# VHH binders against RNA ligase 1 (RLIG1): the designs that were tried, part 1

All scores and structures are predictions.

Target 1, 325 residues: RNA ligase 1 (RLIG1), of Homo sapiens (Human) (q8n999)
Amino acid sequence: MKRLGSVQRKMPCVFVTEVKEEPSSKREHQPFKVLATETVSHKALDADIYSAIPTEKVDGTCCYVTTYKDQPYLWARLDRKPNKQAEKRFKNFLHSKENPKEFFWNVEEDFKPAPECWIPAKETEQINGNPVPDENGHIPGWVPVEKNNKQYCWHSSVVNYEFEIALVLKHHPDDSGLLEISAVPLSDLLEQTLELIGTNINGNPYGLGSKKHPLHLLIPHGAFQIRNLPSLKHNDLVSWFEDCKEGKIEGIVWHCSDGCLIKVHRHHLGLCWPIPDTYMNSRPVIINMNLNKCDSAFDIKCLFNHFLKIDNQKFVRLKDIIFDV
Positions, changes and structure headers below are counted from each chain's first letter, unless a header gives other numbers; antibody chains are not in Kabat numbers.
F, E and O are the ipSAE of ESMFold2-Fast, ESMFold2 and OpenDDE, as the mean of both directions, binder to target and target to binder. V2 is 0.75 times the mean of E and O plus 0.25 times the DockQ between their complexes.
[cut] marks letters that were taken out.
Atom coordinates printed by the task and the answers are left out, and those that the model quotes come from them; centres of patches stay.

## First folded at step 1 (VHH)

Design b01 (framework vhh_nb_b201)
Fold by ESMFold2-Fast, scan of step 1:
Structure b01 (fold): chain B 325 residues (1-325), chain A 120 residues (1-120)
Amino acid sequence: as target 1 above (325 residues)
Amino acid sequence: QVQLQESGGGLVQAGGSLRLSCAASGFTFSSYAMGWYRQAPGKEREFVATISSGGSTYYADSVKGRFTISRDNAKNTVYLQMNSLKPEDTAVYYCAAEPYGEWDSAYDYWGQGTQVTVSS
């Protein structure tokens, strides 16, 4: 995939969804489940879903690479949420079956001040230059991942701004069955979105690293294309997720020709996630850092230093990469 | 105040026709996708048909060729023309408005439903 949309907001489900009034185990404070019906959604059909490129939906946190202080820089997704009082007011308004766009937000009182250097996501509505909440009551945006900000220490661990590189997991260019971990120039990632995965992200669904030696990696969105996807039918997808090795993933993101992203999550199909044996861990991984082993180049505790010590090594599974020395 | 009001339900013989209407108020109707769902006794609510804001239509396989969904943005109304009705079409029919953007959201607007009964 040569070009992806530089930023994304919400991804609609590939199927028409229905709400079941049962507690959701996934979403914070959600008293309901959202399940896929057997009908392909009109948004998917309008986006030409049958010509779209299906890719693995990676379970991590969203990142973006764009210019900051005249350099390629990593940005972390940060959606501003209302305070408890404003959230309660919004939920009461929605319970009255009123249009969420008609809800009056007092952004100054209802939200904490925007973080330093925060920018709103593309397509965020603005009134007098100020971003307004979306239909979920959130204001999506991005913050630069600065080395001295402890809140983004795991994000920070996968970049080195002095050498302008990022630690990236991707498909090996010469072998479809092999994963590769490399140091990639941040300039090569400009205007791309990526998923941060690892030890301290979303409960570590891929089993990376340990608490003593945490491991985090960036995966460019769309990097893992699905080769053998069945027909776009509810029952065929359920069987594929359950029985196919390639289907041992969180979900699917379809990349449409118009730049639209359409998704399905295992939870939409009544299936469980996380799972013990992911497709990510079914493939061997080679370390190809593409860097000189200069001792003065990196902090001894730096993740890049650990990978330089195992450069050119091949591991049977991604989760077998352990830094104990 | 969002309101969806269904009408046009009733009793009809197998092979007959009914036209359902859903009058909408309290939101910008022309910007919403509109749909019809049905629920038979002892069954879950199932999708019947949808029409996008642009007029594209999509149908459940069980009703394709028999039902037609349409909308009139000037009247803030969505319609379901039901032809060649079968006893298995017996259900309460609900009108729904889809929220903007996020399909995972539970912010759909629903009407109160209208009963359709198809006898042999």
Scores: ipSAE 0.000, ipTM 0.164, lowest interface PAE 13.5, mean pLDDT 80

Design b02 (framework vhh_nb_b201; at its last look DockQ between E and O 0.48; V2 from the best seeds 0.00; counts 0 for: pae O 13.2 > 2, framework grips, off the site)
Fold by ESMFold2, look of step 2:
Structure b02 (fold): chain B 325 residues (1-325), chain A 120 residues (1-120)
Amino acid sequence: as target 1 above (325 residues)
Amino acid sequence: QVQLQESGGGLVQAGGSLRLSCAASGRTFSDYAMGWYRQAPGKEREFVATITSGGSTYYADSVKGRFTISRDNAKNTVYLQMNSLKPEDTAVYYCAAGTYYDSWEEYDYWGQGTQVTVSS
């Protein structure tokens, strides 16, 4: 009925959460945790969570594809946060238990100027041309990934703007048990959000590549739907995460019919992440670059060239990929 | 986005010392809780130490008394001083950062890791 939702802002938890101080008198870790209760949240019920499509929550960094300089570009997540004076004012307001939507933001004074070429996340409310901060005081948004920007060199490694392609991991179209890495036209990804994963992202939870030979991939959000999710009971989900092969993931994102995204993480359930053998990194994968007109056009060191050299090869597990370099 | 770069790993004999550094990008470093985690081959990543934005420190029992976490907000750097090293301390050590807005997550940002190997 509806297209899967895009990740434009922070996702609420499927359960009501609470802050718990650790019961141990020792302080070997954080002094508090945020844990899910057994109660399904009002936000999840309003979104009709029981009819939603559950998908794997991929542990990476959020990206977006939209136009820049009249062509499709990859964009990196960059949320604007209030300056320290505005943060203090907002926190004091919240301590008085007032509705955060009643807080008065002066975006021009309360935030640094937006970085060059920054755009707000889609569907962000605007007042007099200024985006309205969310309930946490943040303004979600994006910056374009320019080829020569060293801050985004790993984002840049998965796109080629001359050929307008991106390096994408998804299910093989004919076999959902097989992963496929391919070059995908950026125009096919327009207005979608994706997760960037790999060697240099978030501590490499999937064990991809090495420092000598980094490996990065884009995964469209919602690409890995969960088939056999148990009921939304806390105990059933904990058992599923621990005992089922498909449950060896960071968390779940539910795509609701109204476009709302609802999540749960392993750590909300008191479970550890990362784990060494994840569902994704243990699955078989085939390389299918489909770049018949570009075989010698790439720099010898770029990811597209590395994958072309192993084109049409299968690996028993995604984490087993080794480049012929 | 915060980027973290670890350094200072290497090979050291048992009983020796090593100091890990983690350089953070950005001028919001003082707002982050910073931590160190480690992962030996085939094992889960485990907590080592954390230092809050306010300077409070916490340690895993396995390293308490031997390791010290510290931060230098002027240099945007967090350190892990590791003394009396044992072979079981051998692992890849990861730096991590979390914000006070995102304490719902364990940590939002992770470094690439630095190898520490302790020989008998």
Scores: ipSAE 0.000, ipTM 0.347, lowest interface PAE 12.5, mean pLDDT 81
Fold by OpenDDE, look of step 2:
Structure b02 (fold): chain B 325 residues (1-325), chain A 120 residues (1-120)
Amino acid sequence: as target 1 above (325 residues)
Amino acid sequence: QVQLQESGGGLVQAGGSLRLSCAASGRTFSDYAMGWYRQAPGKEREFVATITSGGSTYYADSVKGRFTISRDNAKNTVYLQMNSLKPEDTAVYYCAAGTYYDSWEEYDYWGQGTQVTVSS
């Protein structure tokens, strides 16, 4: 499979967005929401959006696989955000309808120090060697996921550093209509970004596992290509999101030839998310751990062990996967 | 990463009241806008209320005048006081956290939800 773009920074909307102010009598500066216009953005046009590969936007948390401590490691997304005062200042600036790029940031004063082992996302803008905030006032970055880190326990559940493997959800290589859960070598995922989904991620829009038996999986970005995308018109896209089985997704991510990523979310078009029946849950899934070469036993309580117990089983839907614990 | 945990859900009679709580992990709670959403069976998740980092509040029309969102930054907790509950308020209620301007787009973090059931 051709390696598609990496999600390192926040993706822009395919349409020009407009700010809609929400009514408030309590504050001088009212909150606003961002909606898409019908005009395709110049950025999208410059990136040749019409030749780009459309993929399903998966609703989870972004992860990154890169080398750490001389081995492939999973990294969790951790963006630096401005402090309350700086955020207020930035919000006020945005309300003035000025270009966000013209906002002056003092990173040392406006942001907390970066956590230990924090690295900036690739292609992050830098001034004098220091990462600067993006148009949203965030400095995108990553932190390594350690095996016993409670803060990232769901991240750590999908990786095994001893065997250097990760739990991944993709299409079956021989059947595009069939999903496959497999243990993949972390080395195969190097320099890729993935989406972590599961029971305890973003309210579990895909219905994976239960509170008692949590289930999480990694999905490589771009893993789910859209076959029948409508035109880049609001009405057509709205109809597609509402009426098409394949449209039962959070949004679309276009992978452009220049490496640029462009997105549209249901919210940009005034549609709701999550929805009860997702496209992901409309396809069967097979378990294929392919761990026959692993001589060592996994911890009985680990997610890998649970999947091994149901290896080679086929399920009608992802949400039907139940671990017998 | 911010972890959100909802509590306070349960069964209540129509006209009754409930108070939901959402406890957030992390040190930057005060920097986040907090929101409540709900999802009834077979329906899409819908906006209920949000409170900005600055304390501004917004409500869905369906709950305006009945529900009140508030926050305690010292406790890293957001609350939803629900009064005059109706059967149509029955849903799983989700807590969300995000930046101020993301409140109508994408929240950064979501809770697991708490069930609220209003009987007729």
Scores: ipSAE 0.000, ipTM 0.216, lowest interface PAE 13.2, mean pLDDT 87
Fold by ESMFold2-Fast, scan of step 1:
Structure b02 (fold): chain B 325 residues (1-325), chain A 120 residues (1-120)
Amino acid sequence: as target 1 above (325 residues)
Amino acid sequence: QVQLQESGGGLVQAGGSLRLSCAASGRTFSDYAMGWYRQAPGKEREFVATITSGGSTYYADSVKGRFTISRDNAKNTVYLQMNSLKPEDTAVYYCAAGTYYDSWEEYDYWGQGTQVTVSS
């Protein structure tokens, strides 16, 4: 099975975690909570967490840009999950330490068949050539975002393969207090991971667009760096997430010098997400498409066409971007 | 922490030109993105132009090609050169300053405004 490169196969928590048998507030219903202790994890210390670059953990769905069919292409993350019966067996095993700690997956029975063109994430463990579930019971992987696949219509709305461009939100290169939406060459995004956000992703935590006029955007991982992070202590992070404007985010992803990614989510700290007033919507955004406005090759209903009509406009908040159609 | 003072507004005939200036007092001018907004009676305040701390410029479609924004960090001043003025450009023009990682709503400093009136 061919492996596709991925820099975000698994992100361990910055703190040592505990599993508690309580209902989770996480979107996916599960009978267990994973909570952070006060102890920094050995994985974080080994990755030199104190020298790492902290960034906003954006609430979306993970994407990857790599070559497909001899061109730069967008790939959507698709983690294969066990069926309900196998998942319960696995979670009960993780919680109960009184029973023998031996657990085996039967991938053919416990998981649905892989989608067409699905490729396992880089460095996925294999036994006899078959991918093995990770510590969460998932098999991470990627599928190419094909224009005619309705399952990935929101993903496909933010790319144009004819012009090899993607619709990207990031900090303005010369002004970290200003956000910028641009058409970015897919070639500039090669071997990078991104987060897809918007109207139909994860319940629209950023309030983008509407059901009648959906709006989706790609954010390169690491684009939103955190400069005013407190000391790496449980109580200090809780206070920062609750009280500081910059802390009105889903969580933190630390980018370590060795390429390792370490995370903390508000839910790990017993805090709520989503929240009404996000830091994402606290900053102005400028539209800078850098495209020829006379290009009639774009379809009337294409997102790129809508953004060309508001090119060079500045909005007070990301959520204020609305298309009149 | 920063105070903004606009100047250069006035009455001008259609097709004429005006240069607006905004002098900033206080600290860290070079760290601020500077912008111009305008508001006509009974309308919401609308964006005109911005210049980032790094010097990148952006314009509203209605003024693109006619207006030019620039800054002089040594003089703590931002400018708006307005050419080929139209009656529709009649408004109070406001200077604004925003800092890194701050929202324009919470941390923006605004001047008192300067009236621009374009006669037909």
Scores: ipSAE 0.000, ipTM 0.090, lowest interface PAE 22.2, mean pLDDT 79
ESMFold2 (binder alone), look of step 2: mean pLDDT 81; pTM 0.832

Design b03 (framework vhh_nb_b201)
Fold by ESMFold2-Fast, scan of step 1:
Structure b03 (fold): chain B 325 residues (1-325), chain A 121 residues (1-121)
Amino acid sequence: as target 1 above (325 residues)
Amino acid sequence: QVQLQESGGGLVQAGGSLRLSCAASGFTFDDYAMGWYRQAPGKEREFVATIYSGGSTYYADSVKGRFTISRDNAKNTVYLQMNSLKPEDTAVYYCAADTSYYEWLDSYDYWGQGTQVTVSS
């Protein structure tokens, strides 16, 4: 089985964390909160955190671009998870604090069958050619975003395989205070990971579009660098997230020189997310489709066709992009 | 139940030495990174040293060359040898086990009760 690019299996917190026995507001509905202490973690120090490049942690769902059927193609992350009975058995085993690698999985009974064309992540362990669960009980992988698969209709709305383009949000190359939405060749995104955001993703934290006129966008990972972070202290980061315009984000991902990724989430610091006024919506956005082959082949309801009608327009905020039709 | 029990703290004169021990139980010790942290009165808890399951070590700049972390997997114990102690090393020292095998807990760490180290001038 072909293995695709690596999925981030563990992105450790920049601070040492502790677990509190109180309900979490996380979408995964866990009965505890993971909170940061005031101590910088040994993993962050080992990764040379002070030399790392901090970037905005974008609240979306992970995607990957690689070749499928001899074309550049969008893939959606899909981690296969055990059924309720197997998950309970695994959690009980973990409560005994035994080595997770010694847990016996019966993949055929404990997991639903893999979706058609699902491929395991690049570093997934295999036995007899079949992927096995990691230490978290998950099997990370990717599924191709096919036009006729309604489960991935929001993913498919941001690509056009006929013209081999994707709808991408990033900084304007000449102005870091200006956002740009453009059609990018899928070939330019090969072997990159991206975050899908929008109306129907994670409760629409950026306020994009509406249910009548949904809007989704792809953001390349690392596209939004943070340049003026305060000292790496718990209280300084809390103040920055609360009081600074650039701090109105979900969290921070530090990209370390050794390739390691370190994070902090607002929830780790006891802060709320989502918030009404995000940094994403504090910047103007220009539509620059850059399509050389501009023709009527696009479906009238296609998102690319809607953006072509507002090409070269500048909006005060990302959330102000509204389609009349 | 995971338990971490520190010992070996006490009062020592500047320039002296102490060896801290942390006995671990309730998990597969050999598979986990072990670390030492400290907290002085009115200060943040700070990192001191870590030893990974493979034996690699990392130290805070303030203790490099003076402190040595080691582990004995047969005894499920991690040690911190502290030499050339300074008054600014005065703190409660905590042992921690990195439960990073449990991704849904996202860098969850177990902590011991702490052991007091006091360095007089």
Scores: ipSAE 0.000, ipTM 0.159, lowest interface PAE 13.8, mean pLDDT 79

Design b04 (framework vhh_nb_b201)
Fold by ESMFold2-Fast, scan of step 1:
Structure b04 (fold): chain B 325 residues (1-325), chain A 121 residues (1-121)
Amino acid sequence: as target 1 above (325 residues)
Amino acid sequence: QVQLQESGGGLVQAGGSLRLSCAASGFTFSSYDMGWYRQAPGKEREFVATITSGGSTYYADSVKGRFTISRDNAKNTVYLQMNSLKPEDTAVYYCAAEGPDYYTWEDYDYWGQGTQVTVSS
């Protein structure tokens, strides 16, 4: 199969993690939690974490823009996961401190079949021509977001392949305190990864749209840089996440100079997510569609058409955006 | 915040049909593999059927040819069409959302409360 993407195989935690055998209220029937220790991980140190650019970890689902059928195209991340028996076997291997053994995957038995048009992520290890799981037990890959594929209806809502545009949330170029929603040429997003957020994504942590009028948006990874991050100490990060307005986010992704991505999630620090008041919701947003020749071509039910009707309007919060349909 | 609500269970005669539904909220439905599991009295919970985020389906040998799993991402709902029901299909049927968080090593297995299916001989 063709290799695609610039997606890292694994995004390790900035701290050394440990498995606690405690029930998780967030994950029904999950008996284990993965928690950060106070020790910065060797992987983070090797990646020069102290020179890395910290960014907001956006709570959504991963997407990628690359060429498909000779045009810029949106791809949805679809990691092949082991079945429950194989996952339990892998977790038991990771937890085993008395009898550590080398672990082997049987991809045909341990994993569900790949969906149609699924392509493994670039740099995925292969044995006998078949992709194998990475260090976290997943086989990362991508599926093209095709217009008539009902499985990716929310992904499809944020792109228009006829006009080659995507619906993007980013910082306003002239005001770092202001967010902007705009139609961006898909060609401008080539070889970039993005996060899809919205009404039907991960329980709508950002309060976008409603069940009757769903709203979804693409955010380029790394778009929301953190300028005033405290030291890489467990307690300092806990205080920042709890007490600072800019810390009202899911987590942090550090972008290292070698291309490596390192993360911390609020759950790694024993903190809750989602939360009722996020940093993203505290910022005003302006609608700036930048579309001059497409107005008459848009379907009344198309998300781009709805944004054209509120073009140039400023909202106090993302959740204040309401469509009349 | 994550919730799975099963419906459509009931009493049916052997050879009859039932359609189970599972309404999901609180997660990115389209990105998750959705499955059905069942637990008969005095037995462990067993796999019945799965539909992947990409639409691929597969089934336990005991239900192949009789049961069909499907999903509607616009409605955040997964279905199990059960035909040619047998007394041995009597169980509580559970909806499950399967998948690890892409940014953690933990599973995100979410489970519904279950719906009772009783097949009389």
Scores: ipSAE 0.000, ipTM 0.283, lowest interface PAE 11.7, mean pLDDT 80

Design b05 (framework vhh_nb_b201)
Fold by ESMFold2-Fast, scan of step 1:
Structure b05 (fold): chain B 325 residues (1-325), chain A 122 residues (1-122)
Amino acid sequence: as target 1 above (325 residues)
Amino acid sequence: QVQLQESGGGLVQAGGSLRLSCAASGFTFSDYYMGWYRQAPGKEREFVATITSGGDTYYADSVKGRFTISRDNAKNTVYLQMNSLKPEDTAVYYCAADSGEYYWDSPEYDYWGQGTQVTVSS
């Protein structure tokens, strides 16, 4: 019933969090842990978390589909972060526990210039046409995934701009236990955000593809709704993530009625991720490309061409899809 | 093509050595921090070592004195020399690249490799 929100901004944790530094690191760029307390956050309560739609938090990198040069286009998330000096200044301010209203960013000095064609995330506050950092000190935004930009080669592998299609993993409309991979018109994805997953994304948590034949897929945010979620209590969620098959996921994203998105990650609860047996790989997947009129135009090395060769096949799990000559 | 490609993993006896390599392409390697992380089944991905763009190195306490991270900017490659290997070093080892910009809620790496398996028998 409710429309699912797009992931335009950083999502706050459903619980009040605390930051714990790793004691073994002396590196300037040391690892940190953000841990959930047992207290539900005021932001979650204000967003009416108990009426929200819980969905699987997919472990990938965020993408957005919106118009570029008069065509529906894929955009990759690029959050502008402050330079090291400005980040230390902000972090020291937060650590002093002073009022955040007394901290001022100098965007021109504190941040590198925006990349060419970068656009700020929807609803980013602007002063005199300049986007301002959010409460985390970041300026969220997007860059177009252009064919000639090698930095986004994995992103570009899941789209074809000539035919205006994207390679999408979603739930099968007629079978609740079945996943479907299909070519979807980019126009059907306009103004939606998606998660790019696969071989070269975040260490390949879903075990897709191989070094010789990398496999990447787009998953629309909110595509995998959670039906049997326990009560919103720290210990109940820990038990659900550990003991329930449906809980073998990275985390949860709640889609609230006001468009607000709230999250919890396994790491917030002191749990491990990635894990060997994900819920994603517990379901069969069918290939339904629907590209009969376009297949002759694809190169043999193109990912769409590989899927056309296995069109209408059903696999026991996602990780069983391997493109071997 | 932007990628990080690990190699050099395999099976080794306790007390032995392995050298991991990570070949990087599609970005200005010399400007990036390069790191190694590892993950054993059922455990979180944990920090192993990092080398800055300037060549400074940092190690997890569990590997300090046994592992050495190094880089060759001419070859766009980062290495992890692993000496005195123990069964508890068994994990998938991941290469990561970072522009050096991060925020307090987690240091995020810009690029990750697909990992290479290291198995240490007793």
Scores: ipSAE 0.000, ipTM 0.325, lowest interface PAE 11.9, mean pLDDT 81

